# Miniprotein binders against q9h3h3, part 262

Target 1, 235 residues: q9h3h3
Amino acid sequence: EDGFTAEHLAAEAMAADMDPWLVFDARTTPATELDAWLAKYPPSQVTRYGDPGSPNSEPVGWIAVYGQGYSPNSGDVQGLQAAWEALQTSGRPITPGTLRQLAITHHVLSGKWLMHLAPGFKLDHAWAGIARAVVEGQLQVAKVSPRAKEGGRQVICVYTDDFTDRLGVLEADSAIRAAGIKCLLTYKPDVYTYLGIYRANRWHLCPTLYESRFQLGGSARGSRVLDRANNVELT
Key: E = the ipSAE of ESMFold2; O = the ipSAE of OpenDDE; V2 = 0.75 times the mean of E and O plus 0.25 times the DockQ between their complexes.

## First folded at step 18 (miniprotein)

Design QH4 (at its last fold request DockQ between E and O 0.83; V2 from the best seeds 0.85)
Fold by ESMFold2, look of step 18:
Structure QH4 (fold): chain B 235 residues (1-235), chain A 102 residues (1-102)
Amino acid sequence: as target 1 above (235 residues)
Amino acid sequence: EVRKLFEKLIKLFERMMKRIEELLKKAEEAAKNGDTETAEKYLEEAKWLAIKARIIIYILEEMAEQTGNEEFKRMAEEAKRIIEEVLKRLKEVEEKVKEARS
């Protein structure tokens, strides 16, 4: 309604980043404990601020699962931001190619598949499937928002290491689909997040790089993936 | 709704600045006590909050550009001055932690 829907979500996400997280870390916790943890903390029941009757007594910003092989490297985000500010004062045009080059130069290559689901069985089932895929090594790291308000959608973020590696991004899509997830997925490189660029931006950049739709009886990957920048189907 | 987003972003920025100052003080204390591992952990957390605070500034700048609101522009400029000063303080503490590694 005000044209800043994504920015409202971003503000809430950044506030959530500052609150405690519920984490299953496969690097330090045996995989056999995952099912009990999932049953204890379904995302449809974990509350943002610790409502009565919820499994958490304290605020929770995110629920996350780290895979056994997860070794985070966010790159030079401080340098990225400095270069971005210099670029804006330089008078050079700002294009999708410019953002890609900044990300490569500063090694800020991570990105994420996003899905939005209403609270309930479908959300909890989707999260459980993704969490298992992370612990089993098909995915590296994922997080899901807790329940913040009745009837509001929650978000699952599934991270990949390198948005320029199309095969790796498509493999993550395939792993998500193998977990039984059939909803729309959108892929956003982290460079857009760190530079505060959302769909309502003055440069008309599209922060969504790929869109994935499930299709019955389709390709071997089980999904139709569209490159939003080139309007080209990759599957 | 735009005003509500603006106020939320300002409050979040202020919360981040306060947390950074607390973390830098803790990092200095840990370094004085010879616990450089803990000092580096606090410093890393402060660096990430500074990154997030810059994202808020970028959002405010875009809101100012799209709405033509001069208050949003002035607040974004003030926030930028504040974060630049915080980054200087962060570097000072980083050097103290580096020196304590002896």
Scores: ipSAE 0.854, ipTM 0.927, lowest interface PAE 0.5, mean pLDDT 90
Fold by OpenDDE base, look of step 18:
Structure QH4 (fold): chain B 235 residues (1-235), chain A 102 residues (1-102)
Amino acid sequence: as target 1 above (235 residues)
Amino acid sequence: EVRKLFEKLIKLFERMMKRIEELLKKAEEAAKNGDTETAEKYLEEAKWLAIKARIIIYILEEMAEQTGNEEFKRMAEEAKRIIEEVLKRLKEVEEKVKEARS
């Protein structure tokens, strides 16, 4: 793994954001149509560039599901970025606490659980479980990357409204686990994404706040969640 | 590999700048035609692209810092100058759209 693998993935994600999305919006589409939509657009078969024989003829950036309670509120991201640039210029120490305070001040509090899965049945099954949980109101919004030409891992992102709400973050983990997903999950606040902060940065900031590992017969949640900043198990 | 990524980011940045310019033009045209709703839609999309373009610059700056590559530093600085100009233009268009709503 080169030192900039995360930045490479970020570049791919931002490029994908510029292309059309396949969206199931539960606010406007009946939940009864979800199964047909999932069958039509399985993530393992939807191709990033609309390859011949794929369900999509045109490029697709993301496949997404919006829940009934989904409201896109990203806060003041422009203000956040301006404040970040000013902070860098000031030469003041930059800590995880600094980032947290910036996020709070600018109301940029969203974060996401991330899982990486190889293309195939397991990915499609995981996505179907997540999509159902979103439509049923257990989760608010999720997206999955389409299949790349190289057949690399696809990412599912499950968003929460507030990375500072530990209970909300843990509830989302529980909902993901209840959907039958057993892979490793990492939680990243969007503030780190908006500021271009990845695992290898000059400030030694860790953008991953939480790690969830599946556990058989353990906690009622079916996972162990580690606070990466404090190296403490929360469950 | 690092150079390839850096160049990829620069190309993506350039694409974003081009798209922002197109969106701002469309927003201005919509505002002139009294279609403020359409103008706001284009403006909002332009704002999001500007946010993403700034993210790219942050990544470029970090890559330049970590590698110590002076060429990367110069390229990142140039991208920063470009985005600042685009942000000024975006603000100007935003004011025009606000005026059209009044």
Scores: ipSAE 0.875, ipTM 0.937, lowest interface PAE 0.4, mean pLDDT 94
ESMFold2 (binder alone), look of step 18: mean pLDDT 85; pTM 0.826
ESMFold2, fold request of step 19: ipSAE 0.853, 0.851, 0.851; ipTM 0.923, 0.923, 0.926
ESMFold2 (binder alone), fold request of step 19: mean pLDDT 85, 85, 85; pTM 0.825, 0.823, 0.825
OpenDDE base, fold request of step 19: ipSAE 0.864, 0.864, 0.866; ipTM 0.933, 0.933, 0.934

Design QH5 (at its last look DockQ between E and O 0.84; V2 from the best seeds 0.83)
Fold by ESMFold2, look of step 18:
Structure QH5 (fold): chain B 235 residues (1-235), chain A 105 residues (1-105)
Amino acid sequence: as target 1 above (235 residues)
Amino acid sequence: TEDEVRELFEKLIKLFERMMKRIEELLKKAEEAAKNGDTETAEKYLEEAKWLAIKARIIIYILEAMAEQTGNEEFKRMAEEAKRIIEEVLKRLKEVEEKVKEARS
């Protein structure tokens, strides 16, 4: 209602970034330990601030799984931010193409598929499937928010390393669907996050680049993916 | 709804202040590690500080957008103050980075 719904979520996410994370790192932890870890820390029961009866006694910002092949490279985000500030004073038009070019120039190419689920079995089941896909190598990195005290929806983020690599983004969508996830997915490039650009921005940019809808009788990947910027189907 | 917007703005300011405090703590730890010859640890603290500075700048972008969209002059003044603060912190970060580079040699 206040026009800043996305900004409220961003504030919470950035606060969560600063608190401890619960991490299963397949680069240093045997895959055979994953199921026990998932059973100990279901996202519907891990609480943001360590509520009584939680498996965690301390605040948890995020629950994450890193794949064996995960090699993070966020690019030149400082340079991206500096160039963005210069661009705003330059008089050049700010368009989706401008943002894409900034991201390419500074190698800030990561992005993420997002899904929002209510706390409970469906969330825990979806997270477990995603976590297994990461450990098995079909996905590289994922995280899920813990349970908030108010019981609102939680978010699963599945990262890809290059939003301009449409095949790679579609492969991640396919891996998510193969894990049994049927809900709506939205894809957001990290460049929009690093520049503080949300739905109510003055340039009318759309921070959601792709949308994925599950279809049983559709493409070989089992989903229909729409490019929101160009209003065209990719599948 | 005006109360909700102000609540968000104040929450972002509080988060920004927490980030500034943490950055200064990290910079002090980086200097101490470098003084002790542990440049690997110093570089890890610097990396964390750099990421917090990136996130603090995101907060400033959000504050600036909120000030513009609401037309609230108090919000504009507060966003400008936050921008001055991070510029001072970034200068300090660069100074510590140079000290760590000197300690490597």
Scores: ipSAE 0.813, ipTM 0.903, lowest interface PAE 0.6, mean pLDDT 89
Fold by OpenDDE base, look of step 18:
Structure QH5 (fold): chain B 235 residues (1-235), chain A 105 residues (1-105)
Amino acid sequence: as target 1 above (235 residues)
Amino acid sequence: TEDEVRELFEKLIKLFERMMKRIEELLKKAEEAAKNGDTETAEKYLEEAKWLAIKARIIIYILEAMAEQTGNEEFKRMAEEAKRIIEEVLKRLKEVEEKVKEARS
């Protein structure tokens, strides 16, 4: 990905965070209503700015599904940012280990599997599978970007509570694969996002910790997961 | 391209400005709610303002990174200005937070 593509996507995501979300909350809404909600708001048809003929008349930032066990605990992100700024000022070396320790210290441990899909049936089907897995308790929370005017790829984000829990990260990958998703997945801790660390940063930090590739006929998990930091296959 | 980088930088600045405006509105609403004894509403607005401040800091980190990578002195100046602005907003946010705490008490 050439240039500042990741930063562009980050800008779009932060702009989307300011607009209303379409949310299915399984804590307050019966699971039996999910199919009707998915049919009403297919992500390939929901438009970012509420274009004429779309299911939404008003701008939508994200479409999200919250599971029964979802608890929005982001830790001390303000403290994390302050510590990060102090660290930069100190001139101390910054490593992936440094970021991991900062995340642990400030309890900012969330991360997400990311997939990028073209608008259409495959995206809507993938989202429906993920949404079902969230409502059924296999996943905790997920969101998908609405359709942009330019018809670019949409992103599905599937969150996990702890990027340091390798088993939990792998379980989420397995649940995504069980939902029938075969595309490339990348896992990014939120700590990298909160600190503005994207591709081609001055510290040469890789914000992607894991990569999952679909595998035909091999492992019970249906994927190969690569630890990008150590260049080791986990599966 | 240089033009694409400039466009992104300007987009980030505009987004930052929009966030600052929204934070000011939220802080005003929080203060008004606190004055009226509605501490729950005040806390809600304050929490939203805090999250926007977090996101605004992310924008600054990106702006600083872009300025460093391009070596563009104009970008550096603009990033520094944004940093000054967020520091003032964070100070104001703390002041409102203390007022909300006092209203609980």
Scores: ipSAE 0.845, ipTM 0.923, lowest interface PAE 0.5, mean pLDDT 93
ESMFold2 (binder alone), look of step 18: mean pLDDT 86; pTM 0.835

Design QH7 (at its last fold request DockQ between E and O 0.89; V2 from the best seeds 0.87)
Fold by ESMFold2, fold request of step 19:
Structure QH7 (fold): chain B 235 residues (1-235), chain A 105 residues (1-105)
Amino acid sequence: as target 1 above (235 residues)
Amino acid sequence: TEDEVRELFEKLIKLFERMMKRIEELLKKAEEAAKNGDTETAEKYLEEAKWLAIKVRIIIYILEEMAEQTGNEEFKRMAEELKRIIEEALKRLKEVEEKVKEARS
């Protein structure tokens, strides 16, 4: 396949997690300050390691916005990992239903819509729209990677709190589209991330649960959302 | 390519070492805070250490998959060794957590 590209990105993301974050937290910061913050820290100009001429002098791992109603609950991730290891030694088959059940049992239900954009106005505009949607309460939490290399794509992650709640996932898609975003979106439940499961895995699991494609003149939401596990359209 | 796989392996080992160093630092800080009666700060250090331990397990899972897909015995031996290291750190983490609970009393 393509030489563990997803795993390389995962390693870089975990390294970024350990560096400082730039956070706008609507729970402690007035919403009227958001536009100034967005202008100060556009993701196309915030550099991963604090390059000369960038707005940041120190490394930045992520740029994030927390909504007013954001109440994080990651569930029992340590218990999830322990159960996963025990399952593998048990000899029972590993299926998509197995992963769903593990996530439910341990209350590790969060997931995220992902989009990849090149640095520039389009990325900064997309991020600003999502950040406003978070502060206004249509979304709960989002983050965007800083610029690590000229011309490289950056990622925006928009989290939802329960991947089994299809309506909630679709509402988040709708809020993303209302911000003017037309690119491909893919949805990955966090359970796959915590178990280190990427596209080319030995169990042939598909870590992307949903895909969203924007349709001009389509539904009121403007998206066609496909359930990858069942190969059926949700919209 | 083989070069890309080797590069990933080395990147994961470096990241593991960085995370383990931080975990050990956090556990020392949690014990120190508890000795000073600041159990709230000690619990914050423990929470950060727990999240790092979760990420260390992810690194090990990736190494195990790399070993499976490539048949590389070096990757397999390394994954086994890193498992031993994190299991010992998890035991230490639980011991520190109990000390913090006792200090709260």
Scores: ipSAE 0.870, ipTM 0.934, lowest interface PAE 0.5, mean pLDDT 90
Fold by OpenDDE base, look of step 18:
Structure QH7 (fold): chain B 235 residues (1-235), chain A 105 residues (1-105)
Amino acid sequence: as target 1 above (235 residues)
Amino acid sequence: TEDEVRELFEKLIKLFERMMKRIEELLKKAEEAAKNGDTETAEKYLEEAKWLAIKVRIIIYILEEMAEQTGNEEFKRMAEELKRIIEEALKRLKEVEEKVKEARS
């Protein structure tokens, strides 16, 4: 990603957050209805603005699946932002450790595995696998972006509760791989999103903590996970 | 490219304006709900407004970073202006939150 592509995608994501979501909530909807819902709203066909002939007639920001154990707990994001602004004003050094400590202090610990896929069968199949894993309790929550008018890649986000829990992050990777997904995955804590920290920031902070690559014939996990901060393979 | 950066800038400003408009609407709705004794509805509107305020701050942070990376003084000035605007909205949000708390007591 060159230039401000990440910031552009962030702006689009924030705009999408303002539009209605298509949600399958496993807490209130029987799991037996998932297949019909997936068939009704394949992400490659759901359009961002409700184009004629799409499954949706109105704008859709995201397609999401909530698991049984899903509880929206974002922590004190407002306090995090205030502390971040104060930190910048202080002139104190800002490191990945600083961000980690801010996240812990304000209980803003959520993060997500990200995958980017072209619209089509592979995307819909990947989403179906993820959605099933969420409903089955292997994952807690996931969302996918609808198809844009210009086309381009769609993003699937699979969330974890705590980016500091390395085991939990790795378990989510394993569940994603078990769902048959073989593409590159990147893990980003939400703290970086809430602070507007993307690629090529003035502090040289990398918002991607982990990278997962599919491995044929490898470990039971089916992937190699790289700690980007330490440049160490975890699996 | 310069054109791409300008396009992003304009997109962020438009998004900011939309979010601020929605925040103002939500605050009015929350106040009205509180006046009617519907504190649950008021809290729902306030919660949505708080989330929008978080996102508005993200927009500002992006603009500040764009200003830093490009050296564009227009981006810097705009980020400062937007920061003032959201600070005023946050004060108003706190005032409405206190009114809702008072209505609960």
Scores: ipSAE 0.872, ipTM 0.934, lowest interface PAE 0.5, mean pLDDT 93
ESMFold2, look of step 18: ipSAE 0.861; ipTM 0.927
ESMFold2 (binder alone), look of step 18: mean pLDDT 84; pTM 0.815
ESMFold2, fold request of step 19: ipSAE 0.867, 0.850; ipTM 0.935, 0.919
ESMFold2 (binder alone), fold request of step 19: mean pLDDT 85, 85, 84; pTM 0.819, 0.819, 0.815
OpenDDE base, fold request of step 19: ipSAE 0.866, 0.867, 0.870; ipTM 0.931, 0.931, 0.932

Design QH8 (at its last look DockQ between E and O 0.88; V2 from the best seeds 0.86)
Fold by OpenDDE base, look of step 18:
Formats: structure tokens, sequence, C-alpha cells
Structure QH8 (fold): chain B 235 residues (1-235), chain A 105 residues (1-105)
């Protein structure tokens, strides 16, 4: 794995954030329209730059679904960043606990389950399941990256409101599994994203707090969730 | 590879520059809307500019980390320059924010 693969993906994600999104907003659009919207904009066919023959003629940054209870409250991210810069200047030790406290102090508590899938039917099916779970209120918000020219893996992000709420994080995992998703999931708090902290960093911080692996016939949740910080199975 | 790292660094710089340009455009639009008494539109543009500034800071953090890990002095200089630029933009953003607040009064 190239040492800066995560940073490359971050650069692509931030570039995508500048382009228009295809959004299904369940707060303003009837749930009955979801199937038609999914059929019109399958993630495996929607292209990042609006390639000829794609459903989109213009660039698309993300495809997203907003649930009825979705509120775009990100907390004080500017304050978080300022505090982070001050902390670095102070020379004080930086630990996962430090980041957790910064997140709490500035109310930047959102996080996301991430899955990477190859373009194709399995991706579109996974996205449809997640989108339905969002519209039905089992999940709050999700997004998927459009197809890149290079045909690389697409990412689905499923957000939770509070990475410190272990139960909420586990409930989202259960909802994802109930939607038929069997791939590896990793959970990352947004605080690590906002501070530019990826896998390789000088502080040896791991931005992945949880890992979920699908399990047949095991727990009622259909997955094993590992706390990466403590190396403890939660399920 | 060293070449891949350089390409990524350059990509991040270009993205940062695009963000700076867009922020400047948004701030101009916000100022114009505020002058016209359209405070709602001004706030919308200002909010978008703030989010872009957040993302630009993320880019700087990545650039700084890449510079640190590689020990490349050119990368360090470029990251420092980007940091100076964002500080100026943040100052301008605050100035526009105050103008929008004044227009609400």
Amino acid sequence: as target 1 above (235 residues)
Amino acid sequence: SEDAVRKLFEKLIKLFERMMKRIEELLKKAEEAAKNGDTETAEKYLEEAKWLAIKARIIIYILEEMAEQTGNEEFKRMAEEAKRIIEEVLKRLKEVEEKVKEARS
C-alpha cells in the first residue's frame, strides 16, 4: 500500500465536495420516488466527470441520501482546527484521548462507517439497500462516490451523529448488515478528517476506531465489531 | 514512489489554489449581497466560504504531514506558503462576516 493512499483518497474526496451532488432528500421528496431515483442514478454508472453515455452529463461529486431526521450539524470545526494548531505548538503529548476531548469540547462528534466496493451490480445493490435504510429512518445520512475514469473502488459512507456513542455506532452497523452488506466496514470519526489525520501520521494516531466483519450464524447482529484502540471485540 | 508523492503534493496544491479562488468569489458575492440588503444570500455565500476554508486547512495539514514524513524542504516551504495564504483568506473572511453582521443591523 503506497504510504499516502489515504491522503490521495482524501484529495479526491475534497475535490468531489466542490462539484454538484446528486441528492435524494427524504425531508422534501416522497419515499415513493426513491426507486425511480436509484434506477436513474446507479452509482456504478454515474461518472465523476459526466462521461458520454453516463446518466449525468455534468460532473458529480457525490451521490447522497438524507433521512427525515438528518441535521447537518457539524459543531465548531473552525474552533477545533484552531485548538489543534495551538496544541501542536504547545508541544503537549497528542493521544487518541486528546483528539476525543477536542472533539467533545468543540461538539465535532460525527463519524462514518466506510465500505469500499468495486463498480458493478454489488455496489449498486449495496447502495440501494443503504438508501432505503436511510429513507426508512434506520440510518440518518449516507453518500457514495461516483465512478472514476480509472474504474477504481467506490466508497460508501454511512454517518452517525456521535462516535462516542458506542451503541449508536453499533446500531448503524446492524442496520448496514440488515441491508445485506457483507463486506468489511471501518468506522472513522470526522474529527480525524478535519485535522488531516490519516493512517500514516507523526503521532501514530489510528483514525479507524472500529472494524466490522460479517459473520454467518454468529451474533444477532451478523457482524463482529472490533474496537481498534483497545483491541477488544464489542459483539 | 517519490514521483507519486510529488504528484499527490502538486495535486493538493492545485486543489488548495482552486479553493482559495472559490472563496474569494464567494466573499465578493457575499459583500455584494450584503450591500444590496440581501443578508440571507450573503450568509449563504459566507457559510460556503467558511466550509471551503475548513477544507483548505485540511489540505495544509496533509501538506505539512507529507513534508514532515518526506523531509523534503521544498514541500515544507510550499506548505508554509499555503499556510500564509489561508491566514490572509481567513482574515478576509472575518472582515466580510462583520460586514454581513452590520448589514443585518
Scores: ipSAE 0.871, ipTM 0.935, lowest interface PAE 0.5, mean pLDDT 93
Fold by ESMFold2, look of step 18:
Parts: structure tokens; sequence; C-alpha cells
Structure QH8 (fold): chain B 235 residues (1-235), chain A 105 residues (1-105)
């Protein structure tokens, strides 16, 4: 609306980052407890600020599941940010290749598949499928936003550890589809988030690297994945 | 609208200020824990402060882009002040990091 729609969402997400998270950590919690936890904290019912009638009485920023094999690796984000600032001062051109090289140099390689769903059964069912895939080891880590006061769509983020590993990113897409999810997925490398680069940026960069669309009968996994930067089909 | 853009800018400044306050609280707690020999707790507070500093820099990048795209000189001045503040916080953070390292065997 005002040309900064993504920045409004980013501000809300960063505020949410500062509040408590509800976490099922398979590294320390038996897998047999997952179904009870999912039933207690459906994302369509967990509220951002602990509204009356919610399962939560306190604010919740995110609901997350960590897989048994989840190994946190954020890389050198501070060095990435410093190098980015130096690059901008230099006056050198900023291209998608520049961002990729910065991410590689500083080992800031994580990224995420995103899906947006309205509150309700479809959201809760999709989250439950993703959470099970994480606990079973097909995915490493995922999070979902709680229900906002004004309502609206919620987001599920499914992380991968290396956006330059296209096979790994495509395997994550396949695992998401195997959970029965048919909506549009978009993939964003974390490097763009850490550098504050959103769709309305001065360099005309596209922070969405891949799109995945469900396609019955057109692919072995049932999805069609497009590389947005190069306009190339990966499937 | 111009009002919506200004509201977003002010919201980001408030969030940045909240992060700065939280970082100072965390750094004090890290120093206290380290002085008491609880280096594990000190490392936890320090790590949380480091991540808030990273996020505060993201806010600055957003503010700088908004100032650039709008041409608003007030926004540019405020973004530059926020940048000065985070640089001082980063120096403080590095100082506390060294204290925590010194306390560890």
Amino acid sequence: as target 1 above (235 residues)
Amino acid sequence: SEDAVRKLFEKLIKLFERMMKRIEELLKKAEEAAKNGDTETAEKYLEEAKWLAIKARIIIYILEEMAEQTGNEEFKRMAEEAKRIIEEVLKRLKEVEEKVKEARS
C-alpha cells in the first residue's frame, strides 16, 4: 500500500522474535509427546498476546519444532553485515551474485520455504504434518506464527541449512508436499533478511529465490519449482 | 500514504530503542554472572545480546532504505543517529565478550 508492505511485516516479525516461543524440541523431548503438544497448541488458537480463551496466557512470538538432527548454524552474520556496509560505501554494483558470494564467504547459508494460510483447520493440519516430518527427520526445523489480534493469514517457515545446495532445498520441498501441502511455497535465503533487503529495495533484487507450485501428474513429487532469479524450471 | 510511512518509521525506531535497552540489561547480567563464576549463564546472556544487535542492524538497514526512497531528511538524520548508537553498543558488547572469555578457564 505505501510501498513498504514487507517492511511492516518484518517489523512485526522482529517484535515477535523478542517474545517467548513455544518449542517442541525433539532433541530433548520424546517423539511420543508430539501429538499431545500439537493438540494443546494449534497455531489457529495460540494468540500473539495471550487473549482470553487461548491455550497461552502469555505472549507467544513463534511456535517451533526442532528435529532430532537439528544443528543450529547461523554463520558469521555480524561479519556479513560489516562486509555489506563496506560494499555499499565502495559504490560497487550490487547484484544477486554479490549477495550469494557474501552469504558463502560468511557461511550464512540457511534459508526457508514459506507458506501462508488462513487460521483454521487447514493451517492446523498443515502445521501438524510439517511438525511430524521434522520429528521423523525428513525436515530439520520449522516454525509457525501465532494468531494475530486482527486475524489474517499466518506463516509456516520450513528451514534448510544451505540455499546453495539445490538438491537439499528440493528434498525439503518434496517432504513438505509429502505432508499433503498443496499451496504455493516461496523460498527465501536468510542472507536477505539479515541485510534488510525486501521486495521494494533500491537494487531491484528479488529476495524470493524459488517458487514451488503443486502440479498433479507433472512431476514425480507433485510440484513444479521455478528459479525466480534465472527464470528456469528446476523440475 | 505519508502518514503510514511515518508511522512505520516511528514503530521501527521504538523497536530499535527497545532492543538497545534489552541489550544493556543482558550485558549487565552477563557481567554479573561471569563475576560469580557462572560462565554458562554469562554466555547465554551474551549470545542473546549478540542476536539482538544483529536484529537492530537490520532495523537500521530498513530505516536507511526508507530514508533513501522517500528523500526525507529527517528520516536520514534519525537513521544516522541510530547507526551511531549501535556502533557504541557493539563496542560495549565486544568489551563484555572479552570479560566473559577472561572468566572462562
Scores: ipSAE 0.841, ipTM 0.917, lowest interface PAE 0.5, mean pLDDT 90
ESMFold2 (binder alone), look of step 18: mean pLDDT 89; pTM 0.878

Design QH9 (at its last look DockQ between E and O 0.88; V2 from the best seeds 0.86)
Fold by ESMFold2, look of step 18:
Structure QH9 (fold): chain B 235 residues (1-235), chain A 105 residues (1-105)
Amino acid sequence: as target 1 above (235 residues)
Amino acid sequence: TEDEVRKLFEKLIKLFERMMKRIEELLKKAEEAAKNGDTETAEKYLEEAKWLAIKARIIIYILEELAEQTGNEEFKRMAEEAQRIIEEVLKRLKEVEEKVKEARS
């Protein structure tokens, strides 16, 4: 049912994590090769399981672009998970502040802007814009899901290093908008992903920290950003 | 409903089982690489296994939440069993990690 959409997507994402990725790595690949790579592997045509007529003959979990300055640091996720388990048996209250503190203590600070688009030209165009922004240095890393057999929305994830750095998160939103993206964006800190926390959870935590909506005029970014936890506009 | 949750639960259990099989394969490869003196390759297999263990724990957290939301005792027992399995896998992972460290020295 509709109440478990996030959990189904999470299961699919984790299965995809285990399959091979198609990666353009600007740290080792000349930027001049990007346009050819994008033309060869449009996300609307790359198939999850290697369907006939696809650019790929084997399963692909994700299509990703790593920027020149991308230096991955996931933090102490194993320690985060252990501390979370201990917290649940401790009798201490679990609040949004608790999750923020766990993330800070274990240096699990990354998060991501998400957008969901149907397969087709708009998806491929959006991905190409994001990929160019990554290679040009306005963004650090992004990935997009391949096409599943039956029609359905695909996701682009644009990562940031530190969800507690509001300026950095907003700068990434601005870079996404500058790439021509006009759809709804939502921001989720990775700590919620690593702890398996979705909107319908027993603690009433809100895993979506920000929403960004494209705005015509009035803002240099071209967007209006809402803090979802407090229902406060930031822009 | 419980039937809808059951389909999701079964999907997650199958993914968990796939991860457990992959972890065991990676640990065997890490041991073999270490015995052959290739500790760099052994460490790469260990890191992949550690990340799969992280993902498997995420699955367990989702199973626990589904069991909580439904009040289903069968789901609760299955989540508890998955937790016991991952703890044994983590013990095995630590044993292989020590073997790889010894091979470096």
Scores: ipSAE 0.843, ipTM 0.919, lowest interface PAE 0.5, mean pLDDT 89
Fold by OpenDDE base, look of step 18:
Structure QH9 (fold): chain B 235 residues (1-235), chain A 105 residues (1-105)
Amino acid sequence: as target 1 above (235 residues)
Amino acid sequence: TEDEVRKLFEKLIKLFERMMKRIEELLKKAEEAAKNGDTETAEKYLEEAKWLAIKARIIIYILEELAEQTGNEEFKRMAEEAQRIIEEVLKRLKEVEEKVKEARS
């Protein structure tokens, strides 16, 4: 990804957060309605601004699925941001370990597997697989970006509760792979997002902690997961 | 390119301004709800305002990073102005939060 693409995507994501979401909430909606909902709102056809002929007439920021066990707990993000600003002012060294400790201290532990897919059948199929896994309790929550006017790739985000729980992160990867997804996955803690840390930051922090590559005939997990910080394969 | 960075910077500023406007609206609604004794509605608006403030701070962090990487003094000034604005909004948010707390008591 060239230049400030990540920051562009972040700006678009934050703008999308201000618009209404299409949500399937498994806590309040029967699982039997999922297939009809997926058919009504395929992410490749749902448009960001409600273009004529799209399933949505109004702007849609995200399409999301909440699992039965989903509880929004973001921790103390305001405290995290304040501590981050204070840390910058202090001139103390900033490392991935520093960010980890800040996240733990403020209980901002969520993270997500990210995949980027071109609009079309493969995206819709991937999303359907993820949505089903969420409703079935294999995953907690996921969202997908709607189709942009200019086209381009859409992003699916699959969240985990704790980026410090390596096993939980790997289990989510396994669930994504079990849903038939074969593309590259990257895992990013939300703490990096909340602090505006993207690629090419002044501290040389890598916001991607893990990378998952699909593997044919390999491990039972169907993927190879790389710890980017240590450059070690975990699977 | 410099032009691409400028476009991104302007996009972020516009988004920040939209967020500030929405926060002001939400805080007003929260105050009105609190005055009417609808503390639940007030808290809902306040919570939404808090999240927008978080996102606004993220925008500022990105702006600061862009300013630092480019060394553009105009970008630095604009980022500093955004920081001043968010600090004022955060103060106002705290004031409204206290009013909502008082209304619950």
Scores: ipSAE 0.864, ipTM 0.932, lowest interface PAE 0.5, mean pLDDT 93
ESMFold2 (binder alone), look of step 18: mean pLDDT 86; pTM 0.834

